VHH binders against FYVE and coiled-coil domain-containing protein 1 (FYCO1). Designs and how they scored, part 14

Target 1, 130 residues: FYVE and coiled-coil domain-containing protein 1 (FYCO1), of Homo sapiens (Human) (q9bqs8r1337to1466)
Amino acid sequence: EICLLKSGELMIKVPLTVDEIASFGEGSRELFVRSSTYSLIPITVAEAGLTISWVFSSDPKSISFSVVFQEAEDTPLDQCKVLIPTTRCNSHKENIQGQLKVRTPGIYMLIFDNTFSRFVSKKVFYHLTV
Below, E stands for the ipSAE of ESMFold2; O stands for the ipSAE of OpenDDE; V2 stands for 0.75 times the mean of E and O plus 0.25 times the DockQ between their complexes.

## First folded at step 8 (VHH)

Design g1 (framework vhh_brivekimig_d4; at its last fold request DockQ between E and O 0.75; V2 from the best seeds 0.00; counts 0 for: pae E 5.2 > 2, unsure alone 63.3 < 65)
Fold by OpenDDE, fold request of step 16:
Structure g1 (fold): chain B 130 residues (1-130), chain A 122 residues (1-122)
Amino acid sequence: as target 1 above (130 residues)
Amino acid sequence: EVQLVESGGGVVQPGGSLRLSCAASGFTFDDYAMSWVRQAPGKGPEWVSSISWNSGSILYADSVKGRFTISRDNSKNTLYLQMNSLRPEDTALYYCAKDLEYGSYETYFDYSSQGTLVTVSS
């Protein structure tokens, strides 16, 4: 996870705030992840006690998912904390759901990793709540 | 709507060369890996080659390795296949496809395309 952030190829970064997430509505959003790349949704959280919830699917085939916490934007990646280790998700067959409680203000990075696929890009359809 | 139009096929003698092109439209070309697949009459489809979106990764079937070269021009939304040292067994309809994974090409093959015919014959 940390290694990916350090040396992996970033496809797209979609920063979000808590207020933006609160305004998501019912629909899912789309995140594209090129083959051999990862995409990132950093969520900036200013207060503790919130719960970040996610549901996502992917097409075609699976996507790897992880969550990494970064205290601040200038915090070295080596000091980031892996909250959810990288897991291969069969998100093309079922929706993947999860949540985390915000213990410390900072940046909670949802990482969608497609580096395992050399030739198949993925669309990730995600919905977030706080 | 995804559109893939193959061209460049023809009749050549063994040992000859052809260059196939695939014009892509209806999607962001440089977001996707591209592949060539061929189908000989009466046979199932056979994967030929794949190239990643940035050409960083390339694969060839053993049957064409050393003879065929896959390439792409993202500025032209075009995929190419340079075929050298052609053999009779290379005779087939050649198709281009989006996002084929090695070993699972049949799931992504678009049979709606007409392909381009390559005939290698003495």
Scores: ipSAE 0.804, ipTM 0.894, lowest interface PAE 0.5, mean pLDDT 93
Fold by ESMFold2, fold request of step 16:
Structure g1 (fold): chain B 130 residues (1-130), chain A 122 residues (1-122)
Amino acid sequence: as target 1 above (130 residues)
Amino acid sequence: EVQLVESGGGVVQPGGSLRLSCAASGFTFDDYAMSWVRQAPGKGPEWVSSISWNSGSILYADSVKGRFTISRDNSKNTLYLQMNSLRPEDTALYYCAKDLEYGSYETYFDYSSQGTLVTVSS
């Protein structure tokens, strides 16, 4: 499980709260991920019981995706619990969708991992629902 | 929106050197890999070299390896190609390209630029 947790250079962190996701609006937002880097969407959840849902695509090529749970902001990434292991997604060919039920309060990190790519930067179009 | 302006071409004798520049605008230059592509008269495009956004990865076509050096200056939004030991077969119109995957002609043809002409003649 730990070998599935990727590290490399962090590019962008886009923190969101449940309220911000509830008012996400229509359409997709963009997250840029340079080659050889990864970017994060940490979602802070105060109460268990809700479901976090996502739909994303990428351009021009695929991106890897994982979800980890961080109990508090000071928990190092290598100590976070892996909820969805890193998977290289054909997100440039189709929308990728998934969901996760929040069982404990804390930070649910969506990780968009482009560390496998040496040359091709990716733009991730994502939509979140709670 | 995306603009790429090549310069530095000219006429040079075999064995000579030229330094090409590509000024980039209309996008965040240091987010993308950059490439040089050339097109000799009467031939299709040929990939020459690519460099990652931070210069951490560099590739060359076999035909130019050891003679050409790609580099970039992200503070100036500029891509370079140092061309040494030039040969008549290097004669071509040289273009820079954004985010080109090796062998992709669609990416090259999607960006309009004039290129810079390199002529190597005795």
Scores: ipSAE 0.117, ipTM 0.581, lowest interface PAE 5.2, mean pLDDT 85
ESMFold2, look of step 8: ipSAE 0.090; ipTM 0.544
ESMFold2 (binder alone), look of step 8: mean pLDDT 78; pTM 0.784
OpenDDE, look of step 8: ipSAE 0.792; ipTM 0.885
ESMFold2, fold request of step 16: ipSAE 0.027, 0.065; ipTM 0.494, 0.550
ESMFold2 (binder alone), fold request of step 16: mean pLDDT 78, 77, 77; pTM 0.793, 0.782, 0.784
OpenDDE, fold request of step 16: ipSAE 0.781, 0.791; ipTM 0.878, 0.887

Design g2 (framework vhh_brivekimig_d4; at its last look DockQ between E and O 0.75; V2 from the best seeds 0.00; counts 0 for: pae E 6.4 > 2, unsure alone 64.4 < 65)
Fold by ESMFold2, look of step 8:
Structure g2 (fold): chain B 130 residues (1-130), chain A 121 residues (1-121)
Amino acid sequence: as target 1 above (130 residues)
Amino acid sequence: EVQLVESGGGVVQPGGSLRLSCAASGFTFDDYAMSWVRQAPGKGPEWVSSISWNSGSILYADSVKGRFTISRDNSKNTLYLQMNSLRPEDTALYYCAKDLEYSGETYFDYSSQGTLVTVSS
C-alpha cells in the first residue's frame, strides 16, 4: 500500500525506459533521498515478458522500498497497484536484490522511501538490469 | 572537506541569553539535518536539539525545552541556537553536527573546536 502521497514529499523522479536500463552501464548510480521525502524510478515498459532486476544499497542508514504498477502516466500514485509492499530494508548493511517479471505493459515504479526518517538523509546506490 | 565552525559563545549571567551560530561548508547544507551537542567539563556529550533539512521537524532535549530555539538559514549555510533563560548547568562546549542521530547518550567524534558557553555570576 502506497501512503507517500498522503504524508511524504516527493523529492525526485528518475524516469527510465527499457532501452536506458539495457544500456545502464557498469556499477551503481546514485539517488539522493532527503529525510521525510521519497524518490521514484518510473520504468516505462511497452511490452510484457521481460524481467526487471535491481540491486541497491544505502548510506548511512536504512531505506524503505516498494514497487507499484501505474497503468497510465496520469494515474495518481495512491491508485497504483502494489506489486511489492513497502519494506524497510537493511540496505546500509547489505545489498538488497530483487526482480519482477513484467506481465502487463505500463509504468513500473521503484519507490525509495525515506518518509519514516525525520532527520537522516540517504544516498541509494542502485543497479538495474532487464 | 566538510567544515563546521561554531561561534557566539561567551560568559553570561544566569537568566541571560546567547545566540550560537554554526557556519557550514564542504557539503550541500540543505540536504541534511543538523544538531547541537554540548559537553560540560568532565562529562560525556549530551544531545541538545535537532532540526530537519526543511525545519519541518524539530526536537529538543527535555533539559532545554522552552528555553532554547534551534533554527537554520539554508541560504546562508548556517545553523543557529537561540539560548534564553540560561542556567549554570548550561555551561558547556557547544558543537554542531551534521546528520547526528538522536541519542540521550552517544559517542561524539569532535570534528571542530566548538564554542564555549559559561553561565556564571
Scores: ipSAE 0.051, ipTM 0.529, lowest interface PAE 6.4, mean pLDDT 85
Fold by OpenDDE, look of step 8:
Order: C-alpha cells, then sequence, then structure tokens
Structure g2 (fold): chain B 130 residues (1-130), chain A 121 residues (1-121)
C-alpha cells in the first residue's frame, strides 16, 4: 500500500546524531505514531563511508517504513531523494532489519508512516547502529 | 493503568434518546482514537462507531448511521455517544474502547463493565 506523506500529518520528529546513535546501547527506543500520522527520525551525517543499520518492530500490527535523503533542512520531504520506497512492514510479526551505506553527507530520514491506519496508533520499537 | 468507565445507559421506549459517556484515564486520551462497541444478549460484540484522536475522522456502523453521533472532549478525557431514534435491536451493553479497528478484532477492556441500554415498549 502506497501512502502519501504530504497528505498525512507529522506526529513527531526525533533528530539524532551519529554520536547519539553510537551511544544507544543494546536497548530499543520507543516511537509513538498516532493514527493517520507519520513520524520521522532524521539522522545528520557529516562524513561518508559509515553504515546506518536499523532494527524495528511495531505494535499493534504493521507500520509503513521509508528512508529518504535530505540534502538540506529546508528541502521539503516530498522533494527528498527516496532511498527506500515506502513499504508496509509486518513488523508486528517479525523484526525488520536493514542498513544503508552513507555515500553523501546530509540528513538520512527514517520515516515511520501510519497514515494508512485511521483509528489505530502504533508504537515502534527501534534500535540503530552506526 | 488504563481505565474506561461508561455511563448514561437506561431504559427507554422505541424512538427515545440516550446520551452515553465514557470517562478515560491512565493514558494520553488525545493520542488515541476511541470507539463504541455493543453486545446484545446472546450475541457477539458489534462495532458501533469510531472517532479519531482529533475528531478528524468518524465512522459508523450501517445499523446506527443517521441515528447515533459520536463525539469527544479531549479536555475532559471523555467520549460521548448520542443515540436518537432508538430501536429494540439497539438493546445491549455498550462499551468504549481505545484504538479499535472497525474491521479488525474487537478488543475489550475487561476492567470496564459497560453501560446497559434497554429499548422496549
Amino acid sequence: as target 1 above (130 residues)
Amino acid sequence: EVQLVESGGGVVQPGGSLRLSCAASGFTFDDYAMSWVRQAPGKGPEWVSSISWNSGSILYADSVKGRFTISRDNSKNTLYLQMNSLRPEDTALYYCAKDLEYSGETYFDYSSQGTLVTVSS
């Protein structure tokens, strides 16, 4: 299912740095995503060559996930370069894993999209590594 | 601890009206969609209506559309159901629920007792 972010409402933005991610430890963090909304985790990367890895689950039921590259903070989300297209994940049944290699410094935006759900909010449990 | 307390039920004649309330506590009320579900004697639970966290989206079961009105007051952590033109088949225990999908599995908070609506001549 394809969700248009521009038609949805932003719930929360949780900006992270590489250093913060490096200090995550082993525990997962929680991200709340209201029904009909999406949430963002923008990761600011200053250097090329490093790998961003993610593992996440959701409750209850599925969440849509996408990764986009934003060259500058003032670049609209719909004009950002799509690295991973929006995909509905059965992250309530299994952990979803992925990674990307940073080729260009900038903002790598993890998008958790719940705009397809009108009446069910989701909790996303995520862990990041760099 | 999530708590949902329904009230406003009673006995009414066909064509009558009632207004149900659901007082919510133990969670951030305005983060969640709310729903009404009912269970008639000898029948399974039936979804009645849902309202999104900001009241931007509302749905009704076909059986109550045009007669019932769902609303919420986030400042009071309260969900409402205005029931007009009541029919005998509306007789049921009415429950409120948090984040319920109208097409999905019905979840009941077993801590809630519901409020009884009886429509009879």
Scores: ipSAE 0.795, ipTM 0.888, lowest interface PAE 0.5, mean pLDDT 92
ESMFold2 (binder alone), look of step 8: mean pLDDT 77; pTM 0.782

Design g3 (from a36 with Y103D D104S S105G S106Y G107E Y108T E109Y; framework vhh_brivekimig_d4; at its last look DockQ between E and O 0.70; V2 from the best seeds 0.00; counts 0 for: pae E 7.1 > 2, unsure alone 64.96 < 65)
Fold by ESMFold2, look of step 8:
Structure g3 (fold): chain B 130 residues (1-130), chain A 123 residues (1-123)
Amino acid sequence: as target 1 above (130 residues)
Amino acid sequence: EVQLVESGGGVVQPGGSLRLSCAASGFTFDDYAMSWVRQAPGKGPEWVSSISWNSGSILYADSVKGRFTISRDNSKNTLYLQMNSLRPEDTALYYCAKDLEYDSGYETYFDYSSQGTLVTVSS
């Protein structure tokens, strides 16, 4: 499937620009994702050619991760192009690393998905680079 | 420092009722699921009930279904257990727990970081 089906509630958006990622610093930042919710990091990219890289872990247990491309800011999530399909990651046991090359300007959304968990909230520690 | 303080226990006859409270501090209460766990004399800990951060999901052990009601008040950082139709088998030390994942099939560890509240049901 080229679009995600979402059954949970959106908790938080943390929008970032390429400049903010370039000035990210050396440490990890925290993103809290309540049980039965998901959170987004939309990254607005004006020019093709960049590579977006990530490292994340979660506590106390696993979280699902996906990356979608949104051509316009008002495009519904279920109509976005899936770049990395939703994958349940063992991020509580190891750091999860990945990257993608920006081929088209637009919004690259990193999705931290905890909708599979009825009771356990997760804290995601993430670091982004460009 | 995470602190959980249970109260409301006591001695009651079979068929009676008690309401337990758990006062929470040292963490953002409405970000986490909460649970009740009990330990009867001579037994290991037994999960009783869990409630999600927004009360949207609630589960009970079969032994207490229909008699016990878990609830929470996020504005007061307080978890509750209303216990009705009490039986001698409900006699136990009752503890509250943060972030217990009982119903997912994962291993869940109980931390005895609080003193609990004693419920004694005797005829």
Scores: ipSAE 0.014, ipTM 0.422, lowest interface PAE 7.1, mean pLDDT 84
Fold by OpenDDE, look of step 8:
Structure g3 (fold): chain B 130 residues (1-130), chain A 123 residues (1-123)
Amino acid sequence: as target 1 above (130 residues)
Amino acid sequence: EVQLVESGGGVVQPGGSLRLSCAASGFTFDDYAMSWVRQAPGKGPEWVSSISWNSGSILYADSVKGRFTISRDNSKNTLYLQMNSLRPEDTALYYCAKDLEYDSGYETYFDYSSQGTLVTVSS
């Protein structure tokens, strides 16, 4: 679940709003994730009914991916609701796609977890739509 | 452009010591783990040691454990390998590499343009 996050370090947070995502355009953005670390993309959603869609790849090798719902910013990650459990993705071989429908306003956190790799940092190329 | 320049090699007698250096440029050094790899004459490349970006994790091949010490200075973008109690079987060209996985095919991460530094251990 989120146990790996307890043993790893947070590298970076890239907070996004719905409006920012709507302005992404066609290009992918890059997220660097050092070895033994994880990075977060918290998406603040004010209204229900929206659909958040993602596509990402990684280089080199795989990355672990999870989505959690954080009702408030002060809620610890280990107490957040897991929407998509941590899954090892062969995102270096193929693009990984997914989506979720927003049921409740709050923070939807995309987690890119590289804590399993001690010596290989990863670049994650991602695109989001709302 | 990623550049890795090894130095510090030489000729030493068995039991001697050498200190290798690797000067890195063209990338953010402290974002990446670094490794040493060596290639003996007539043999394939052999992983020697790895150190994480913050030196929090270090591994050694069994063949060098207790004799070699890997370290890094992120302020100088430099990787080091202190080699003590050298043996004839340590004779090889030594290369440094970025983000090397020791348990997989690491040739994909090896910079083939690097010249390496020659270590010769002989009586």
Scores: ipSAE 0.773, ipTM 0.872, lowest interface PAE 0.5, mean pLDDT 91
ESMFold2 (binder alone), look of step 8: mean pLDDT 78; pTM 0.777

Design g4 (framework vhh_brivekimig_d4; at its last look DockQ between E and O 0.69; V2 from the best seeds 0.00; counts 0 for: pae E 6.2 > 2, unsure alone 61.6 < 65)
Fold by ESMFold2, look of step 8:
Structure g4 (fold): chain B 130 residues (1-130), chain A 124 residues (1-124)
Amino acid sequence: as target 1 above (130 residues)
Amino acid sequence: EVQLVESGGGVVQPGGSLRLSCAASGFTFDDYAMSWVRQAPGKGPEWVSSISWNSGSILYADSVKGRFTISRDNSKNTLYLQMNSLRPEDTALYYCAKDLETYGSDTETYFDYSSQGTLVTVSS
């Protein structure tokens, strides 16, 4: 499970709180992911019960997506739980949407993974709700 | 605004050499892969070579492999193509392009060559 994160290099981490997502605003935000790298959106959730929802697209080509749960920032990587395994998405052709109900407090990391691409960097346009 | 300016073309005899340059501005050069594309008169574009943002991956079309060398200098925002052992079939307008991927049969090909290009003529 942990080997999915070791195939590339971290480009950027964009941490968000539940309050920041609740005040996300209209429209999409942009996340740039260089070729051969991945980027993270860690969402810190203090209470079980809410639902995290996402919609994203990418330009000019596809990006891979996964969701990983980390109980705390110091949780060893081999103890993190993969909630959605890495999947290459047709996000350049259509919006990709999904949701996850929070059952355990902790950090829910959305991973935009471009490590399969040697040459093409991607822009990810995303919108989050809680 | 993205700008790409090619230079270094000219007329050369078969077996000769030329070095092309592509000066880039209007974007963060070392965030993107770069490619060379050529277009012979009356024909469609042909991918020549690509280089990743950090030069860690390099690919060539079979027709130029062993004769051409792509390189980049990120401190100067410049892409290069060293062309050796030139042949008449290498005659074309040469363009540099940002963010191309022509790797593998399942990969979508994307060309953006809206610049003027630099002409290479190989003639006896």
Scores: ipSAE 0.035, ipTM 0.465, lowest interface PAE 6.2, mean pLDDT 83
Fold by OpenDDE, look of step 8:
Structure g4 (fold): chain B 130 residues (1-130), chain A 124 residues (1-124)
Amino acid sequence: as target 1 above (130 residues)
Amino acid sequence: EVQLVESGGGVVQPGGSLRLSCAASGFTFDDYAMSWVRQAPGKGPEWVSSISWNSGSILYADSVKGRFTISRDNSKNTLYLQMNSLRPEDTALYYCAKDLETYGSDTETYFDYSSQGTLVTVSS
């Protein structure tokens, strides 16, 4: 998985703080992921005990999703901890939901991976709560 | 509103060449792969070629491989199809499409049938 990210192209990175997520409101946000690329939502968490929850859908068709913990911004990707392994999600058919409890302060990266699709770019609609 | 306007079609003899163009508007062109599809008289649509958003990946149908060349100019929002060594069986209406993968895939196809296409006729 980490190797996949190293070989893939980053489309966009959307950094978020806990306070920003708390201010999301009810609407979903959009994340674009070009074909053969992946996009990141790194969430910086300063304290343990919080729960990060996500709901997302994709269009068109599926997207691969994973969660990786990075202790610091300068921590190499190969030293990051995989919390949720890359999984193909039929997020075009149903909303995908999940959550994690923050055990250690650091960066929790939500990864939307479209590297498997050579010619189809995806829109991911996501909502986060803390 | 997504708009795709094809041009460059015409009548040519076997062995001749044509260059098709597709002018795209209404979306961010360089975010999307583009494709050519053709439909011959009395037949269903046939995938011809696809090119990724950055031209890093290109595919051709076996029927046109070695004869056709797909390309794009993202600065002009334009897709091209250079057709060489044309054959009578290449006669068809040619359409450009967004987010189209090869036929047989489970990927959703975005094809605007409201497009007029451009007619290519190969005849002696």
Scores: ipSAE 0.755, ipTM 0.863, lowest interface PAE 0.6, mean pLDDT 91
ESMFold2 (binder alone), look of step 8: mean pLDDT 77; pTM 0.770

Design g5 (from a05 with A50S Y59L; framework vhh_8k46_1; at its last look DockQ between E and O 0.10; V2 from the best seeds 0.00; counts 0 for: pae E 11.2 > 2, unsure alone 63.3 < 65, placed apart)
Fold by OpenDDE, look of step 8:
Structure g5 (fold): chain B 130 residues (1-130), chain A 121 residues (1-121)
Amino acid sequence: as target 1 above (130 residues)
Amino acid sequence: AVQLQASGGGFVQPGGSLRLSCAASGFTFDDYAMGWFRQAPGKEREFVSSISWNSGSILYADSVKGRFTISRDNSKNTVYLQMNSLRAEDTATYYCAKDLEYYSPSEYDYWGQGTQVTVSS
């Protein structure tokens, strides 16, 4: 079964600021993603030159991950610029790491997509740094 | 702690009906898919039915399609299995499960106590 993000249900948005991320500490945060849904972590960045880094795992099984750039809050998700295309991650077997350098101020959206799973909800454990 | 308590099993004649219930606690019920497995003596545990958190997706094993109906009441934290037109081959211990990955029992973290269903003339 093929599920597209635009056809899926948004579960939750967890908006974050650069300052909030800077205050994360050492621990991971938890994001729940229901079966057939996706969740978003919009990061508002006012300054170019910063690097957003992420580490995440999932349980149980895999999660799909994508990063998009949203110029404004009212820009539809399907019209956002894709920075990292949606990829199935075996994040239940190993931590997934990545980073991006902020070239343009705006909203950088981390997308955890579980729309491909009809019956299994996932917990995503993530840590962010800037 | 997660708890799943199944009930409603019993002895019935072929063609009879039973309704199983599974009361869940210890987690946010409406966030998770629920379902049923069964295991007959000397056989592997097999998938029976599952229902997504919002009842939007339902699966049945081919052997029970048209006879069994799964449903859930999120206000009561309960999942149900209405079993009609029961057959001798439906005899098994039935288990309630949380967070189903289709047909694989190994994917489940929690199993409830089983309830015995016996179909015999």
Scores: ipSAE 0.033, ipTM 0.460, lowest interface PAE 2.2, mean pLDDT 89
Fold by ESMFold2, look of step 8:
Structure g5 (fold): chain B 130 residues (1-130), chain A 121 residues (1-121)
Amino acid sequence: as target 1 above (130 residues)
Amino acid sequence: AVQLQASGGGFVQPGGSLRLSCAASGFTFDDYAMGWFRQAPGKEREFVSSISWNSGSILYADSVKGRFTISRDNSKNTVYLQMNSLRAEDTATYYCAKDLEYYSPSEYDYWGQGTQVTVSS
């Protein structure tokens, strides 16, 4: 099961398209994730074959990260396919990078999970490419 | 094992000041956010303030904002709380805390020994 669906509260959803990522620019963007919450970046992809790449860091402390695939926008999160299981990252000490090759059109959700932090909110600095 | 030693409490008149210290050992201090909580008699522990590992992000409870200042010295493994303009409502045992992890919590690792702050005429 995806632990977010049992223990977390959604804070922010920041939908992005492939075109918006292609014109992302050079800098990082900020995403605030309050303690005991999670935030999502859903990426809608119409065609298989591209690679989604990410680099992120966080302040003041670590964040957990996962990637799930949602076949349609009305698919409940607990029914989505897990592509990268939830992983606690040392994102406050180093940049975390990864990539995913799109094999099926749909929605690829990047999940920044702060549900395990009682009192420390995080700023996530992220940069995406396609 | 993790050790957190809070000190610097005492009796103070309203409007007075105190400086709390928390010496930490048993973990890599530079890796963790640190915080202060307090508990008045008959009440739940409540958040007071937190500070990131590099002092770049600081939070305060609304009730103490503008009166309390958190800081840290990573070379001494110590976090501080400067408490100014103290009020009777600030009377509590003050606890320092290491960053809390939902998936692998330990109560001992989070709180340590508290220090009493009493504000009265």
Scores: ipSAE 0.000, ipTM 0.198, lowest interface PAE 11.2, mean pLDDT 81
ESMFold2 (binder alone), look of step 8: mean pLDDT 76; pTM 0.763

Design g6 (framework vhh_brivekimig_d4; at its last look DockQ between E and O 0.71; V2 from the best seeds 0.00; counts 0 for: pae E 5.4 > 2, unsure alone 62.4 < 65)
Fold by OpenDDE, look of step 8:
Order: structure tokens, then sequence, then C-alpha cells
Structure g6 (fold): chain B 130 residues (1-130), chain A 122 residues (1-122)
């Protein structure tokens, strides 16, 4: 049905827990995404009812962003449930904000996709709250 | 601080060859695509070639395709441009650049580097 990340390579996976996110503080963290690659931030959530909020920017230029739900770690990415479809974000011009309410325990995967850029790597500056 | 130092330029006759080098420092070299840009006297900058961070993707301007070869050695933080069958119209100051966007996107060219001069004349 929806083909996610058919092309490109996974650069880095930065797993986070709810407790880790709660201890983020006020500063943004940096995620590097090489050209023709994507990076993942899987958030493991044990309980329903939480709200995951994000704000991010990118430099230089845009980044594609999506959120998928992974029921188990062994579930392939292309078989995960899409919560937010891949969208090109002009996150170099303005901060992109969003949130989701956790309805089911599992892994909520934030995907920063730079596979569309052949020769420009991106830095993503992100902040998360729960 | 990003530093790029070009070398290998010189004077050659038409049909000759040169090999340019670009020594990079101040950033993680293998995280970034690298490019060559040239500027001929009285003309604006012209994109020449780009190579992805892992050399898996390479592009050339039509004007140099089949004659120039871009390559990189990530272990040495060095970018190369092998130029064969040189023509007078290849005469230019050659610069290397990090993360150059080619497909009609706006980019800022950093002229902080001195470039290396290539002169092709009989």
Amino acid sequence: as target 1 above (130 residues)
Amino acid sequence: EVQLVESGGGVVQPGGSLRLSCAASGFTFDDYAMSWVRQAPGKGPEWVSSISWNSGDILYADSVKGRFTISRDNSKNTLYLQMNSLRPEDTALYYCAKDLEYYGSDYEFDYSSQGTLVTVSS
C-alpha cells in the first residue's frame, strides 16, 4: 500500500524512552542525516495516554518527516502503521511542530528522511516532550 | 572552521591532463558530498562535478563528461579531479565545495578558499 523508504539507507537510529525524553531539558538535540539516507528516532512507550510532542528544524534546506507505529522491533518499517505520512517540510524556514496521543503501547518511530537529496546532508535539530 | 585547500593547477596545452586535489578539514569529510566548481575569467561560477559522501553517486556537467573524473579518499580527507583532454574553454579557477546543491536550488559559494588556476593554451 504505502511504500516507506524504498530507496536510501538507514544512517542512524536513536532509540529513546519516555523517561529519557522527560529529561531532555530545554535544549534541542542534533540528528545528522546524510544525503540519500534517513534517520530514525524510535520511542518506546509502555503505557497509553501519553502525548508525544515534537518540534524540529533542519539545515540546510528541507527534510521529509513521517511517523509510524511499530508494534514490535522485528516488524519491518514498510509494514508499520503510518500515523503521519511522509511530508516534505520546509523546516529550514520555520520550526515544525506536532504531537500524537499514544493509544497503544509500542514503538513510535519518528522518521527524518533525506533520501530525496542526492548531495546535501542535513542537520535536524529536534526537541521532544512527553 | 571548514577549510578547503585546492592544488594541482597549472598551464597545459590543449589535449593535456591535470589532476586537482582538495584537502579538507574542519568537518567530518565522509559525511558530506563534495563538488568542484570553476570560474572562468569574466564569467560566473560553473558547477563541474559532484560526488556523494560514499562515492556511490557521481554527476558531471555536460561540458566535462567523459573527460573529467571526480573521486575522493575519505581516509585522507581529500577530493580529486582528474582532467583529461583539456580544452581552452576549461581555463578557470577551480574550487572545491562542500554540500553543493546543483538542481536549481539556491546555494552560497564560499570564496574563502583560494582555488587553483588551470590554464589551457597553445
Scores: ipSAE 0.807, ipTM 0.889, lowest interface PAE 0.5, mean pLDDT 92
Fold by ESMFold2, look of step 8:
Structure g6 (fold): chain B 130 residues (1-130), chain A 122 residues (1-122)
Amino acid sequence: as target 1 above (130 residues)
Amino acid sequence: EVQLVESGGGVVQPGGSLRLSCAASGFTFDDYAMSWVRQAPGKGPEWVSSISWNSGDILYADSVKGRFTISRDNSKNTLYLQMNSLRPEDTALYYCAKDLEYYGSDYEFDYSSQGTLVTVSS
C-alpha cells in the first residue's frame, strides 16, 4: 500500500495532538489550499482504542481527501499505509463526515488535496473530535 | 476592499501590439489565479486567459492562442497581457478578474473597475 498523495506542493501542515482535538472548541477551523497544492493535518496518537472523527466542507468547489498512516516521523512517504484512498468529495455541496478507529499508535495524516485543480483555490472548514 | 485597476489600452492598427497591466490591491495577490476577460461592443463578456498563482498553469481562449501572452509579477501585485498580431475582433473593453472560472458561461464578474479599452482599427 503506497501513499496515494501525488506529486504536488505542500502548502500547510497543521499538526495536532489528541489533547488538542479533545479541546477543539466550537465550530470549524479554516484551512486554505491553493490550487495545485495539498495541505495536511498530522494527528499524533500515542494509544490505540480511540476514534478520530471529522466533518469538513469546502468553498467554492470540491476537494480531494485521503487518510494515511505513518508509523513514525521517520517513515518514508512511499511506505505510509493508505487508510482512506484519495477521493474527490462533493464537500462544496454538503458536509463530509467520517471516522476511523485507531488500532496502532502513530501519525494519522488527514490530507486535503487540491492538486487536481489548476486554477481554483479552496477553503476547507473542518471540525475534529476524538 | 479588493481593487483591480487596468491600464495600457489604446488605438492600434491591425497587426499591432499592446501590453495591458492590472494593478491589484486589497488581497493576497499570489494566493489566487488571475484572468483577463473582455467585452466587445454589443456582446457579453468573453474569457480570454487565466494564469495560476505561481504561473505554473496558463490557458488561453482559442481565439487568442498564439497571439496573446498572460504573465504576472507577484512582487509587484501586477498581472499583464501582451497582445500581438491584433485583429479588429480583439476590439473590446478588457478587465482583469481574481479567481474567475475560465469555462463559465455565466460570469460572476464585478464591473466596479473601469477596464481598459483596446480599439483595433485602420
Scores: ipSAE 0.075, ipTM 0.529, lowest interface PAE 5.4, mean pLDDT 84
ESMFold2 (binder alone), look of step 8: mean pLDDT 77; pTM 0.780

